# Ledger of designs, part 41: miniprotein binders against q53ft3

Target 1, 195 residues: q53ft3
Amino acid sequence: MFGCLVAGRLVQTAAQQVAEDKFVFDLPDYESINHVVVFMLGTIPFPEGMGGSVYFSYPDSNGMPVWQLLGFVTNGKPSAIFKISGLKSGEGSQHPFGAMNIVRTPSVAQIGISVELLDSMAQQTPVGNAAVSSVDSFTQFTQKMLDNFYNFASSFAVSQAQMTPSPSEMFIPANVVLKWYENFQRRLAQNPLFW

## First folded at step 17 (miniprotein)

Design rb15
Fold by ESMFold2, fold request of step 18:
Structure rb15 (fold): chain B 195 residues (1-195), chain A 97 residues (1-97)
Amino acid sequence: as target 1 above (195 residues)
Amino acid sequence: SDREELIRLAERAAFKLEMALQWLADGDPEFAKRIIEYAIRLLREIEELATTPEEEEIVEQAIEAAQEALQLLEQGKPDEVEEILQEAIELLEELIQ
């Protein structure tokens, strides 16, 4: 239902479901992470009147999890970028995850998503300045998805000398994909809402 | 004290109204509306704590502004809501002083 993206890492799309309404992603080597993107994967929306509260958990000096509310995702705003670099020593907040995990050697943090009523989410207060504006989150999410697509497509590139004939397949020259990628990046940087 | 609690509630309400503005800018008026509804509940608690006519006037004006913002959202006019919510936030900043 959800995805989690950190710059320079593979997108995580297989959240651990720890309850009917609770999902978790592990973030190894979390101390090197400054931002995380949380997003809805596709065609499975939140039920009417519901959304997702997004939490960050890191182990304290004793290895105990400290959960902090980062913000929210909803059907109306299905993705968000959260700054976590300043949170790794912050105070905990109210959270629904209880003692679902115990961290012993603290190189792994977690992102938790709790599906809740919008009215309940509206009463919650995220930790200071974790959420990023929609323009920034749209641009960053779009750029990361664009980079991911380009890297994926380019990983299958084959030189003409190494091609095996396949008359039933259609092919796209690699430079067409590159030109599209570069043009899209330029337009996005000039006007994030050009679409 | 009642004054300290009034200030804390006013800071929280102002934060929620700013959050609603951000969610409107992000294109989710449904969640923004629920945030404003919660802010109005906080403002009603402030109204119970108000001890001077000036405090009572300020919170009444903030409630009126927030309620007008909700009506504009119901009419599909989110672009007209920003100025009204900014006025409510400024009223709360006066209350905090």
Scores: ipSAE 0.705, ipTM 0.893, lowest interface PAE 0.8, mean pLDDT 81
Fold by OpenDDE base, fold request of step 18:
Formats: sequence, C-alpha cells, structure tokens
Structure rb15 (fold): chain B 195 residues (1-195), chain A 97 residues (1-97)
Amino acid sequence: as target 1 above (195 residues)
Amino acid sequence: SDREELIRLAERAAFKLEMALQWLADGDPEFAKRIIEYAIRLLREIEELATTPEEEEIVEQAIEAAQEALQLLEQGKPDEVEEILQEAIELLEELIQ
C-alpha cells in the first residue's frame, strides 16, 4: 500500500504491517537522513473518509522510541516529503504504534503510517516544519523518487532468453514500466500535484 | 483562565485554517474541508468563551467566513476560498490581540 524513499537509497515498497491499519518502514543509519518521501503505491487507495497519519520514530538516549507526527497522506495527496533531520532532538508525541516488539538497533529509525479517519487526522497537529511544501522541492524529490523506482525495477530486467520460468510469479514487461515512467514524468511536468 | 483558553483555542483554530489553505494548495479539497469543519467546531467553543460583544462579533464573523469557505468548496470553487479563509485567520488574530 505504501512506499518509502530516502534519497540515495533503494525505494522501500514492503512495509511491515504491524496491524490491520498500521505500517512501518525501517530506516537504517537514520542520522544521515535529511528527507523522507512517503507515498502510496497506487494499488490500494484509502477507504472513503480515511487517510494516513505519518509518524517518525527514533531511539532516544536510552534506546526508547520517540515518535513524532510528521504529517499526512491522503487519496488526494498520495505522496509527501518530510524533513526529519531537525527532529532528532524533539520531544515525543502521542502515537498509535504502542510498544512495538521490533528489534531495535540504535542506528535504526522508523516511519510509521497509521490509517485513520480524515476527521480524526484533521484534529492532529504535526510537528512544525516537518512537511516540505515547496512545489519546486516536491518536484525535485518526486523526480528522484521516480528515477529511483525506475532504476530499481530496471535492475531486475532480463531478456526472454535469460528468463527463468517461475510459474508462480507474474512478470511485467519492461516496456510497460518504461511507458508508465514516461507518462508519469509528463504528468508531473504538467502538474506536480496531478494526483 | 477562560481568557487563556480562548486564546489557546483561537491559535489552534487559526493554525487549522492555515493547514486547510495548505491542503487546498496541495490539491486535496476533501481533506481541507475536514480541517475547516474542525476549525468551525473550535470557533464555536471560542464563541462560548467570549465575554465581550466585540469578541462575540469577531468569532461570529470568523464562523461565517469559515462556513462560506465550506460552501464554496462544496460548490467546487476552491479558488475563491483562500481569501475567505485568510479573512477568518485575520479575525482570529484580532481576537488574540
């Protein structure tokens, strides 16, 4: 349902589903991360009247998680960029993730997405300045996201002659991915907020 | 105190209306509507805390502005909403002064 991107790293599309309505991405070496992009994969929309609250968690000096609300994603705004570099010294906020039995290493942070009612989300207050709202910045990061995804997908491309039959797997032609990429770029150029 | 609570709520309402503006700019009028609806609830709470005719008038005008914004959004006229929400924010700022 969700993807997570850190610039210079591989895109993450396999969140750990910790509950029916909660998803978590691990962010190793989080101290080097300035921005995180959270986005919907487009396969499953939020149910009507629902959206996602996006949280960041980092270990405190005692190794305990400190959670902060970064912002939101919705069907109307299916991706968002968050600056997390300045949050590492912030105070914790209320969060829906409770005490997760996650093997915690001191260098690993987490992005948590909680699927919630829009009406509930509207009442929440994100930490200040976490959301990057500049159109230019958004466009740049979206382009990086797109490139990252394309590069990732393309890295698995094989010729028909090189293909090992796997009857249990579905295969997507590389040309389809390329077409999608080109179409997305075109739409992005026309309107950075086309989704 | 009631005055302190009024100010707190007014600041929160203003913040929410600013958020609504941002979400409109981000292309999600649906969520913006939800935020405005919540802001209106806050404004009603402020109205109950108002002690002077001036405060009552300011809050009422802010409620009217926010409601008009909602109506415009329902009508599919988001371009006209920004000015109205800005007016409501300014009213709340006046209330806090």
Scores: ipSAE 0.767, ipTM 0.926, lowest interface PAE 0.5, mean pLDDT 87
Fold by ESMFold2, look of step 18:
Structure rb15 (fold): chain B 195 residues (1-195), chain A 97 residues (1-97)
Amino acid sequence: as target 1 above (195 residues)
Amino acid sequence: SDREELIRLAERAAFKLEMALQWLADGDPEFAKRIIEYAIRLLREIEELATTPEEEEIVEQAIEAAQEALQLLEQGKPDEVEEILQEAIELLEELIQ
């Protein structure tokens, strides 16, 4: 239902579902991460009147999770970029995640998504200045998605000598993906907000 | 004191109206509408705490502006809402002073 993207890493599309309405992504080496993109895959929308509250969790010095509300995703705004570099020593907040999703590993944090009523979400206040503006978010999201897409897609590339017949699979040359990536970046830098 | 609580509510309401503007700019007027609805509830609490005619007039004008913004959003006119919400935010900043 959701994806999670960090620059320089493969996109995560397989959240751990810890409850019917709660999803979690692990973030190893979270201290090196400055921004996280959370987005809807497009397979299942939120039910009418609902959306997603997005939380960031890191272990404190005792190994206990500290959860902070980053912001929201909705059917009307299905992706968001969150700055987490300033939150790793920040103040915790109320959260709907229980002990089942607690990670005691010192270098692993979590992104949690809780499906909630929009009316409840409207009353919540995200911590700090975690959400990035929509103009900057679109540009940053596109750059990070493009980088990760290229890295992910290139893992399927094979040489002609290595190809095997597979009627259910289609393969693309890696150079095609690179050219698309370079052209898309150039176009985005020139016209980040098309009409 | 009632004045201190009024200021805290006014700061929260102003924050929510700015958040609603952000969500309108992001292209989600439905969530922005729900944020404005919550802000109006905060304004009604401020109205109960207001003790001077100036405070009462300011909060009444802020409520009217927020309600007009909601009506425009319900009519599918989000482009007309920004100036109205900015006026409401400025009124709340006057309360805080």
Scores: ipSAE 0.704, ipTM 0.890, lowest interface PAE 0.8, mean pLDDT 79
Fold by OpenDDE base, look of step 18:
Structure rb15 (fold): chain B 195 residues (1-195), chain A 97 residues (1-97)
Amino acid sequence: as target 1 above (195 residues)
Amino acid sequence: SDREELIRLAERAAFKLEMALQWLADGDPEFAKRIIEYAIRLLREIEELATTPEEEEIVEQAIEAAQEALQLLEQGKPDEVEEILQEAIELLEELIQ
């Protein structure tokens, strides 16, 4: 039903089902993790009027689990990105996973998904800064990518007087790159999803 | 105090409406609708705590805006909802000041 992705690691598609409505992924070496993607596999949708509350659990200094609500996934938004790197010092919140006597290795965190009523989920408050807006994140990423490309390309810019003849190579004027960049930015500003 | 509770609820309601906007942007009007419905319940509680005509008017306007937003979502017009929810949020911010 659910998948979990950490950058640089294999995707997890086999959650441990700890209850009829609760699923858990183990995250080894969680201290190195910045973001986690939780997504529906598309095999089984949420029942009508239901969604998933996504929790993060890590061991405190005493080895006791600290649970925090990260956010939500729904049939309408079947995937979400969560930043967990800044949560390691956060306070615990109420969670539906109970006292799981899971002998946790100190380096292993968990992602928990609880299938709940949308009306109940609507009343819950995720921890601040955990949920990454897909639209905002995409816009920021695109802008950073564009800036990176422009800076990279511009670093190679030379005048014709500075050019070494290379008959086998094609050259693009720097002003063309700039024009493309400006046009792309305008389009992105008008509609971040223009493609 | 009642005033402190009013402020707390207003902050919570504003947060929920902002969350609804985000979920609309993420393409899930169904969950956004549920969030707005909850926000309206909070607004009703605030209404009961209001002690001045000004507070009552602000809360009533926020309720009307939120209800209009719900109606638009039910009509399949999510594009028209953003401005209305933003107005409701601004009203709540005014209430907190």
Scores: ipSAE 0.752, ipTM 0.919, lowest interface PAE 0.5, mean pLDDT 88
Fold by OpenDDE base, look of step 17:
Structure rb15 (fold): chain B 195 residues (1-195), chain A 97 residues (1-97)
Amino acid sequence: as target 1 above (195 residues)
Amino acid sequence: SDREELIRLAERAAFKLEMALQWLADGDPEFAKRIIEYAIRLLREIEELATTPEEEEIVEQAIEAAQEALQLLEQGKPDEVEEILQEAIELLEELIQ
């Protein structure tokens, strides 16, 4: 039902189901993790009127788990990005995983997903700054990608006087690249999901 | 005190309305509706705690705004909701000052 992604690591698609309505992913070496993506696999949707509360658990100085509500996933928003860096200093919150016998190691954190009523989820308060807007994240990513491409392409720009004949190569005028960039930026600004 | 509780609830309601805005932006009007519905319940509790005509008026306006937002969402008009929810948030901020 769920997947979990940490940058630079293999995607996890096999959550440990600790209850009918509760799923857990282990995150080894959690201290090096900045962001976690939680997403629905698309195989099984939430039942009508239900969604998922996403929790983060890390061991405190005594090795006891500290749980924090990161945010939510729903059928309408089947994926979310959470910033978990810095949360290790936060206070614990109420969570539905307390009775679960989960084997824990000191360096392993957990992502827990609890399937709950949307009405119940609406009453919960995630920890601040954990949820990253998908729209903003996508926009930022796209902008960085565009900038990177533009900078890369521009680094190869030469004047006509600097050009040497190369019949086997195709050349693109720099102004074409710029025009493309400007057009893409405009479209992105109008609708980040224009494609 | 009742005043302290009023402020606490107002802050919570404002937070929920902000959350609703975020979820609208994320493309989930259904969950946003649920959040707004909860915020309205909070606002009703605040209304019961209001002691001055000014407080009562502010809360009533916030309720009306939130209800209008909910109606617009039910009508499939999420683009018109942002300004209305923002107004409700501002009203709540005024209430806690």
Scores: ipSAE 0.774, ipTM 0.927, lowest interface PAE 0.5, mean pLDDT 87
Fold by OpenDDE base, fold request of step 18:
Structure rb15 (fold): chain B 195 residues (1-195), chain A 97 residues (1-97)
Amino acid sequence: as target 1 above (195 residues)
Amino acid sequence: SDREELIRLAERAAFKLEMALQWLADGDPEFAKRIIEYAIRLLREIEELATTPEEEEIVEQAIEAAQEALQLLEQGKPDEVEEILQEAIELLEELIQ
């Protein structure tokens, strides 16, 4: 029913079903993970009036799992991106997964999906900054990417007087990068999906 | 205190309405409706805690806005909902000042 994706890793499509309405993915080496994508496989929809609450668990200093509500997936929004890198110091939340005998490997976290009533989900409060708004996240990501690229490229900027002859290398004028950046920002502002 | 509870509920209601806006933007009006319905319940609780005519008026306006938003969603007009929900959020922010 569900898949889990971490950048740079193989997609997971085989969740451990711990109950009829509960699914768990293991995330080894979770400390290196910034974002997780949770998505429906499209084979089985949620029943009418139901969706999925998405939780993240990590071991605390004592090896006990700390659970946090990341957000939700629904038939209308069958995939979501969650930032988990900043959650390591958060307080635990109530969760429906009980005392699962999680293999106490300090490096393994879990994503838990609980199938619940939408009305119940509406009353729950995800941890702040975990859910990356698709539009805002895309816009923010794109903007951050643009800023990162511009800053990176600009860090190599030198004046003509500072240039060391390197006949084997091609040089791009800084103004070209700036113009590209400005044009891209303008297009992005007009239509975040312009490509 | 009743005032502290009012503020807590108002903050929660505002958060839920913001969440509803996000879910509308994400293309799920069904879940957004459920969130708004819950926010209306919170607003009704706030209404019971209101002690001044000004507070009562602000809460009533927020309820009306949220209900209108819900009706528009039921009518399949999500594009008209954003401004109304934003108004309701602003009203709640005014309430907690």
Scores: ipSAE 0.775, ipTM 0.927, lowest interface PAE 0.5, mean pLDDT 88

Design rb15
Fold by ESMFold2, fold request of step 18:
Structure rb15 (fold): chain B 195 residues (1-195), chain A 97 residues (1-97)
Amino acid sequence: as target 1 above (195 residues)
Amino acid sequence: SDREELIRLAERAAFKLEMALQWLADGDPEFAKRIIEYAIRLLREIEELATTPEEEEIVEQAIEAAQEALQLLEQGKPDEVEEILQEAIELLEELIQ
Protein backbone atom coordinates (compact mmCIF):
# COMPACT_ATOMS: atom_id res chain seq x y z
CA MET B 1 0.00 0.00 0.00
CA PHE B 2 2.97 2.26 0.86
CA GLY B 3 6.45 3.00 -0.37
CA CYS B 4 9.49 4.45 1.40
CA LEU B 5 12.42 6.16 -0.34
CA VAL B 6 15.77 7.32 1.00
CA ALA B 7 18.25 9.07 -1.28
CA GLY B 8 20.96 6.71 -2.45
CA ARG B 9 18.98 3.58 -1.57
CA LEU B 10 16.58 1.33 -3.44
CA VAL B 11 12.93 2.18 -2.89
CA GLN B 12 11.11 -0.03 -0.43
CA THR B 13 7.65 -1.15 -1.54
CA ALA B 14 7.02 -4.07 0.80
CA ALA B 15 6.15 -2.75 4.24
CA GLN B 16 5.95 -5.12 7.21
CA GLN B 17 2.30 -5.21 8.19
CA VAL B 18 2.37 -5.50 11.97
CA ALA B 19 -1.40 -5.03 12.39
CA GLU B 20 -4.37 -4.63 10.07
CA ASP B 21 -3.93 -0.86 10.27
CA LYS B 22 -0.17 -0.59 10.95
CA PHE B 23 2.78 -0.82 8.56
CA VAL B 24 6.52 -0.56 9.17
CA PHE B 25 9.65 0.01 7.05
CA ASP B 26 13.09 -0.75 8.46
CA LEU B 27 15.80 1.88 7.98
CA PRO B 28 19.19 0.26 8.55
CA ASP B 29 22.15 2.56 9.19
CA TYR B 30 19.64 5.29 10.01
CA GLU B 31 22.23 7.76 11.31
CA SER B 32 23.32 8.46 7.72
CA ILE B 33 19.77 9.37 6.63
CA ASN B 34 18.67 13.00 6.48
CA HIS B 35 15.34 12.77 4.61
CA VAL B 36 12.77 10.09 3.93
CA VAL B 37 9.92 10.05 1.42
CA VAL B 38 6.73 8.18 2.30
CA PHE B 39 4.16 7.64 -0.43
CA MET B 40 1.16 5.57 -1.43
CA LEU B 41 1.82 3.04 -4.19
CA GLY B 42 -1.60 3.70 -5.69
CA THR B 43 -2.77 0.09 -5.50
CA ILE B 44 -4.96 0.47 -2.40
CA PRO B 45 -6.33 3.87 -1.35
CA PHE B 46 -7.28 4.72 2.23
CA PRO B 47 -10.92 3.98 3.03
CA GLU B 48 -13.25 6.99 3.00
CA GLY B 49 -12.66 9.23 6.01
CA MET B 50 -9.25 7.71 6.75
CA GLY B 51 -5.61 8.54 6.19
CA GLY B 52 -2.13 7.68 7.45
CA SER B 53 -0.16 9.08 10.37
CA VAL B 54 3.58 8.68 9.72
CA TYR B 55 6.02 8.08 12.57
CA PHE B 56 9.80 7.79 12.90
CA SER B 57 11.32 5.47 15.48
CA TYR B 58 14.91 5.00 16.61
CA PRO B 59 16.40 3.15 19.59
CA ASP B 60 17.44 5.27 22.57
CA SER B 61 20.64 4.72 24.56
CA ASN B 62 18.96 1.78 26.33
CA GLY B 63 17.80 0.24 23.05
CA MET B 64 14.16 1.17 23.64
CA PRO B 65 12.16 2.61 20.76
CA VAL B 66 11.49 6.36 20.67
CA TRP B 67 8.59 7.24 18.34
CA GLN B 68 7.95 10.69 16.88
CA LEU B 69 5.08 11.82 14.67
CA LEU B 70 6.45 13.18 11.37
CA GLY B 71 3.19 14.07 9.66
CA PHE B 72 0.54 12.56 7.41
CA VAL B 73 -0.33 11.12 4.03
CA THR B 74 -3.89 11.07 2.67
CA ASN B 75 -5.69 10.21 -0.55
CA GLY B 76 -5.56 13.95 -1.33
CA LYS B 77 -1.84 14.22 -0.56
CA PRO B 78 -0.43 10.75 -1.17
CA SER B 79 3.26 11.54 -0.70
CA ALA B 80 5.35 13.57 1.71
CA ILE B 81 9.02 14.31 2.38
CA PHE B 82 10.20 14.32 5.99
CA LYS B 83 13.45 15.60 7.47
CA ILE B 84 14.71 13.21 10.15
CA SER B 85 18.32 14.37 10.63
CA GLY B 86 17.42 16.52 13.65
CA LEU B 87 15.15 13.96 15.32
CA LYS B 88 17.65 11.24 16.31
CA SER B 89 18.03 12.68 19.82
CA GLY B 90 14.50 14.06 20.26
CA GLU B 91 11.76 13.32 22.76
CA GLY B 92 9.15 10.68 22.00
CA SER B 93 5.49 11.49 21.42
CA GLN B 94 2.28 9.58 21.93
CA HIS B 95 1.96 6.88 19.33
CA PRO B 96 -0.15 3.84 18.39
CA PHE B 97 2.79 1.39 18.06
CA GLY B 98 2.78 -0.29 21.43
CA ALA B 99 3.06 -3.89 20.23
CA MET B 100 5.94 -5.95 21.67
CA ASN B 101 6.17 -8.22 18.62
CA ILE B 102 8.08 -5.79 16.38
CA VAL B 103 11.63 -7.08 15.92
CA ARG B 104 14.41 -4.51 15.54
CA THR B 105 18.13 -4.08 16.18
CA PRO B 106 20.01 -1.19 17.85
CA SER B 107 21.27 0.30 14.55
CA VAL B 108 17.91 0.10 12.74
CA ALA B 109 15.27 2.81 12.83
CA GLN B 110 11.75 2.43 11.52
CA ILE B 111 9.11 4.36 9.66
CA GLY B 112 5.65 3.50 10.97
CA ILE B 113 2.39 4.24 9.20
CA SER B 114 -0.86 3.99 11.17
CA VAL B 115 -4.14 4.05 9.24
CA GLU B 116 -6.49 6.27 11.24
CA LEU B 117 -9.62 8.42 11.00
CA LEU B 118 -8.98 11.85 9.51
CA ASP B 119 -10.71 13.40 12.53
CA SER B 120 -8.19 11.72 14.84
CA MET B 121 -5.26 12.73 12.63
CA ALA B 122 -6.42 16.36 12.65
CA GLN B 123 -5.90 16.46 16.43
CA GLN B 124 -2.30 15.21 16.28
CA THR B 125 0.68 17.56 16.23
CA PRO B 126 3.80 16.55 14.27
CA VAL B 127 7.26 17.25 15.69
CA GLY B 128 8.49 20.63 14.50
CA ASN B 129 10.19 21.07 11.11
CA ALA B 130 9.79 17.42 10.10
CA ALA B 131 7.49 18.07 7.15
CA VAL B 132 9.03 20.03 4.28
CA SER B 133 7.10 22.27 1.88
CA SER B 134 6.08 20.38 -1.23
CA VAL B 135 7.66 22.76 -3.77
CA ASP B 136 10.98 23.67 -2.16
CA SER B 137 11.65 20.21 -0.71
CA PHE B 138 10.62 18.48 -3.94
CA THR B 139 13.13 20.60 -5.84
CA GLN B 140 15.91 20.05 -3.31
CA PHE B 141 15.32 16.30 -2.99
CA THR B 142 14.97 15.84 -6.73
CA GLN B 143 18.19 17.78 -7.34
CA LYS B 144 20.03 15.61 -4.82
CA MET B 145 18.59 12.44 -6.36
CA LEU B 146 19.71 13.63 -9.81
CA ASP B 147 23.24 14.30 -8.53
CA ASN B 148 23.35 10.95 -6.79
CA PHE B 149 22.14 9.05 -9.85
CA TYR B 150 24.62 10.79 -12.14
CA ASN B 151 27.55 10.14 -9.79
CA PHE B 152 26.50 6.50 -9.40
CA ALA B 153 26.13 5.90 -13.12
CA SER B 154 29.41 7.72 -13.82
CA SER B 155 31.29 5.44 -11.41
CA PHE B 156 30.70 2.59 -13.89
CA ALA B 157 31.96 4.52 -16.94
CA VAL B 158 34.62 2.83 -19.07
CA SER B 159 36.24 3.98 -22.30
CA GLN B 160 35.33 2.11 -25.47
CA ALA B 161 38.91 0.83 -25.62
CA GLN B 162 38.41 -0.84 -22.23
CA MET B 163 35.02 -2.40 -22.95
CA THR B 164 34.54 -6.17 -23.05
CA PRO B 165 32.05 -7.14 -25.77
CA SER B 166 28.75 -8.41 -24.38
CA PRO B 167 26.21 -8.96 -27.15
CA SER B 168 23.48 -10.12 -24.75
CA GLU B 169 23.38 -6.73 -22.97
CA MET B 170 22.12 -3.31 -23.96
CA PHE B 171 24.37 -0.30 -23.46
CA ILE B 172 23.72 3.42 -23.26
CA PRO B 173 26.50 5.93 -24.04
CA ALA B 174 27.47 7.91 -20.95
CA ASN B 175 26.92 11.15 -22.86
CA VAL B 176 23.20 10.36 -23.18
CA VAL B 177 22.90 10.11 -19.41
CA LEU B 178 24.89 13.33 -18.93
CA LYS B 179 22.77 15.20 -21.48
CA TRP B 180 19.56 14.05 -19.81
CA TYR B 181 20.92 15.04 -16.38
CA GLU B 182 21.97 18.54 -17.47
CA ASN B 183 18.74 19.20 -19.34
CA PHE B 184 16.49 17.99 -16.51
CA GLN B 185 18.52 19.91 -13.91
CA ARG B 186 18.24 23.11 -15.93
CA ARG B 187 14.49 22.75 -16.45
CA LEU B 188 13.93 21.88 -12.78
CA ALA B 189 15.77 25.04 -11.73
CA GLN B 190 13.61 27.14 -14.06
CA ASN B 191 10.29 25.53 -13.15
CA PRO B 192 10.20 22.90 -10.39
CA LEU B 193 6.81 21.65 -11.60
CA PHE B 194 7.54 21.40 -15.36
CA TRP B 195 7.26 17.63 -15.28
CA SER A 1 -3.80 29.41 35.66
CA ASP A 2 -6.80 30.03 33.38
CA ARG A 3 -4.71 32.62 31.50
CA GLU A 4 -1.89 30.10 31.02
CA GLU A 5 -4.34 27.50 29.67
CA LEU A 6 -5.96 30.09 27.39
CA ILE A 7 -2.53 30.94 25.91
CA ARG A 8 -1.70 27.24 25.45
CA LEU A 9 -4.98 26.62 23.62
CA ALA A 10 -4.57 29.76 21.50
CA GLU A 11 -1.07 28.70 20.43
CA ARG A 12 -2.39 25.26 19.53
CA ALA A 13 -5.35 26.68 17.61
CA ALA A 14 -3.09 29.05 15.68
CA PHE A 15 -0.78 26.16 14.83
CA LYS A 16 -3.74 24.13 13.56
CA LEU A 17 -5.02 26.99 11.39
CA GLU A 18 -1.54 27.37 9.89
CA MET A 19 -1.51 23.61 9.28
CA ALA A 20 -4.88 23.87 7.53
CA LEU A 21 -3.48 26.59 5.24
CA GLN A 22 -0.61 24.29 4.30
CA TRP A 23 -2.95 21.40 3.52
CA LEU A 24 -5.09 23.69 1.35
CA ALA A 25 -1.95 24.77 -0.52
CA ASP A 26 -1.05 21.08 -0.95
CA GLY A 27 -4.46 20.45 -2.54
CA ASP A 28 -6.29 18.50 0.17
CA PRO A 29 -9.26 20.62 1.26
CA GLU A 30 -11.02 17.67 2.93
CA PHE A 31 -8.26 17.17 5.51
CA ALA A 32 -7.93 20.95 5.83
CA LYS A 33 -11.64 21.14 6.76
CA ARG A 34 -11.13 18.51 9.50
CA ILE A 35 -8.22 20.51 10.90
CA ILE A 36 -10.30 23.72 10.91
CA GLU A 37 -13.14 21.87 12.68
CA TYR A 38 -10.70 20.81 15.39
CA ALA A 39 -9.39 24.37 15.65
CA ILE A 40 -12.98 25.55 16.24
CA ARG A 41 -13.24 23.04 19.11
CA LEU A 42 -10.11 24.61 20.63
CA LEU A 43 -11.60 28.08 20.15
CA ARG A 44 -14.76 26.99 22.01
CA GLU A 45 -12.56 25.91 24.94
CA ILE A 46 -10.82 29.29 24.83
CA GLU A 47 -14.25 30.94 24.88
CA GLU A 48 -15.08 29.12 28.14
CA LEU A 49 -11.82 30.41 29.71
CA ALA A 50 -12.12 34.01 28.50
CA THR A 51 -12.72 36.45 31.41
CA THR A 52 -12.38 39.93 29.90
CA PRO A 53 -14.58 41.59 27.27
CA GLU A 54 -11.56 41.93 24.99
CA GLU A 55 -10.73 38.21 25.23
CA GLU A 56 -14.38 37.30 24.61
CA GLU A 57 -14.63 39.54 21.55
CA ILE A 58 -11.37 38.27 20.04
CA VAL A 59 -12.30 34.59 20.38
CA GLU A 60 -15.80 35.22 18.98
CA GLN A 61 -14.27 36.90 15.92
CA ALA A 62 -11.80 34.02 15.49
CA ILE A 63 -14.64 31.47 15.63
CA GLU A 64 -16.65 33.46 13.07
CA ALA A 65 -13.64 33.59 10.72
CA ALA A 66 -12.97 29.85 11.04
CA GLN A 67 -16.66 29.06 10.43
CA GLU A 68 -16.66 31.29 7.33
CA ALA A 69 -13.60 29.42 6.06
CA LEU A 70 -15.45 26.10 6.42
CA GLN A 71 -18.46 27.48 4.54
CA LEU A 72 -16.26 28.73 1.70
CA LEU A 73 -14.63 25.30 1.43
CA GLU A 74 -18.09 23.71 1.22
CA GLN A 75 -18.88 26.12 -1.64
CA GLY A 76 -15.73 25.05 -3.49
CA LYS A 77 -13.96 28.41 -2.95
CA PRO A 78 -10.64 27.44 -1.33
CA ASP A 79 -8.80 30.44 -2.81
CA GLU A 80 -10.88 32.80 -0.64
CA VAL A 81 -10.02 30.94 2.57
CA GLU A 82 -6.37 31.96 2.96
CA GLU A 83 -6.95 35.59 4.00
CA ILE A 84 -9.76 34.62 6.36
CA LEU A 85 -7.64 32.03 8.18
CA GLN A 86 -4.72 34.48 8.37
CA GLU A 87 -7.09 36.93 10.06
CA ALA A 88 -8.07 34.26 12.59
CA ILE A 89 -4.40 33.50 13.27
CA GLU A 90 -3.67 37.20 13.90
CA LEU A 91 -6.58 37.36 16.35
CA LEU A 92 -5.14 34.39 18.24
CA GLU A 93 -1.71 36.02 18.35
CA GLU A 94 -3.38 39.06 19.94
CA LEU A 95 -4.93 36.80 22.58
CA ILE A 96 -1.52 35.31 23.39
CA GLN A 97 -0.02 38.76 23.96
Scores: ipSAE 0.721, ipTM 0.898, lowest interface PAE 0.8, mean pLDDT 81
Fold by ESMFold2, look of step 17:
Structure rb15 (fold): chain B 195 residues (1-195), chain A 97 residues (1-97)
Amino acid sequence: as target 1 above (195 residues)
Amino acid sequence: SDREELIRLAERAAFKLEMALQWLADGDPEFAKRIIEYAIRLLREIEELATTPEEEEIVEQAIEAAQEALQLLEQGKPDEVEEILQEAIELLEELIQ
């Protein structure tokens, strides 16, 4: 029903179901992970009025699991990126995974998804700064795309002294690309959705 | 104390209204609506704890704003909600300070 993706790793689509309404993914070598993507697979939506609370668990210095609420996925927002790099030394949250923890080695963390009523989810408070907003993700992607385009175009720049005559080709001064880049960055910083 | 509890509830309500704004921006007005409904429940608890006319006026204005936002979401007008909720959040921040 759910998928879990960490950059540079194979996507996980086979969650361990630990209860009728609770699903878990193991994250080995969790200390190297900064972000995790949780998403709903294909054609299985939450029942009406329900959604998923997403938790992160890591072992503390005593090897005991510490669970933290990352945020939520819903039919209206079926995927989310969560930043976990700052959570690995934090305090736990209230959570529904108490005695349902699977015996794990100290170096393995878990992502837990609990299917719950939207009204119950609305009362829960995620740990700070875990969820990456869709606006922030769009801004970051767009900034990377902008940098990539500028660096690519600039890699073909030549000075006038390096030009060979080619009357059948059209040329664009490099400064036009720079002006576009600077203007786009300014507009993006003011309004990420200006399109 | 009642003042400490009022402040804690106001901080939680402001956080929930901010969370609702985020979920609206993410394109899920249904969950945002549920969050606002819970925030209104918190605001009514704050109203019971208010001890001065100034506190009562602030929380009443915050309730009115949150109720208007909820009505707009029920009408399918999520784009009109952002400024209203931001005003409610600022009222609650005044109450906390």
Scores: ipSAE 0.701, ipTM 0.892, lowest interface PAE 0.9, mean pLDDT 80

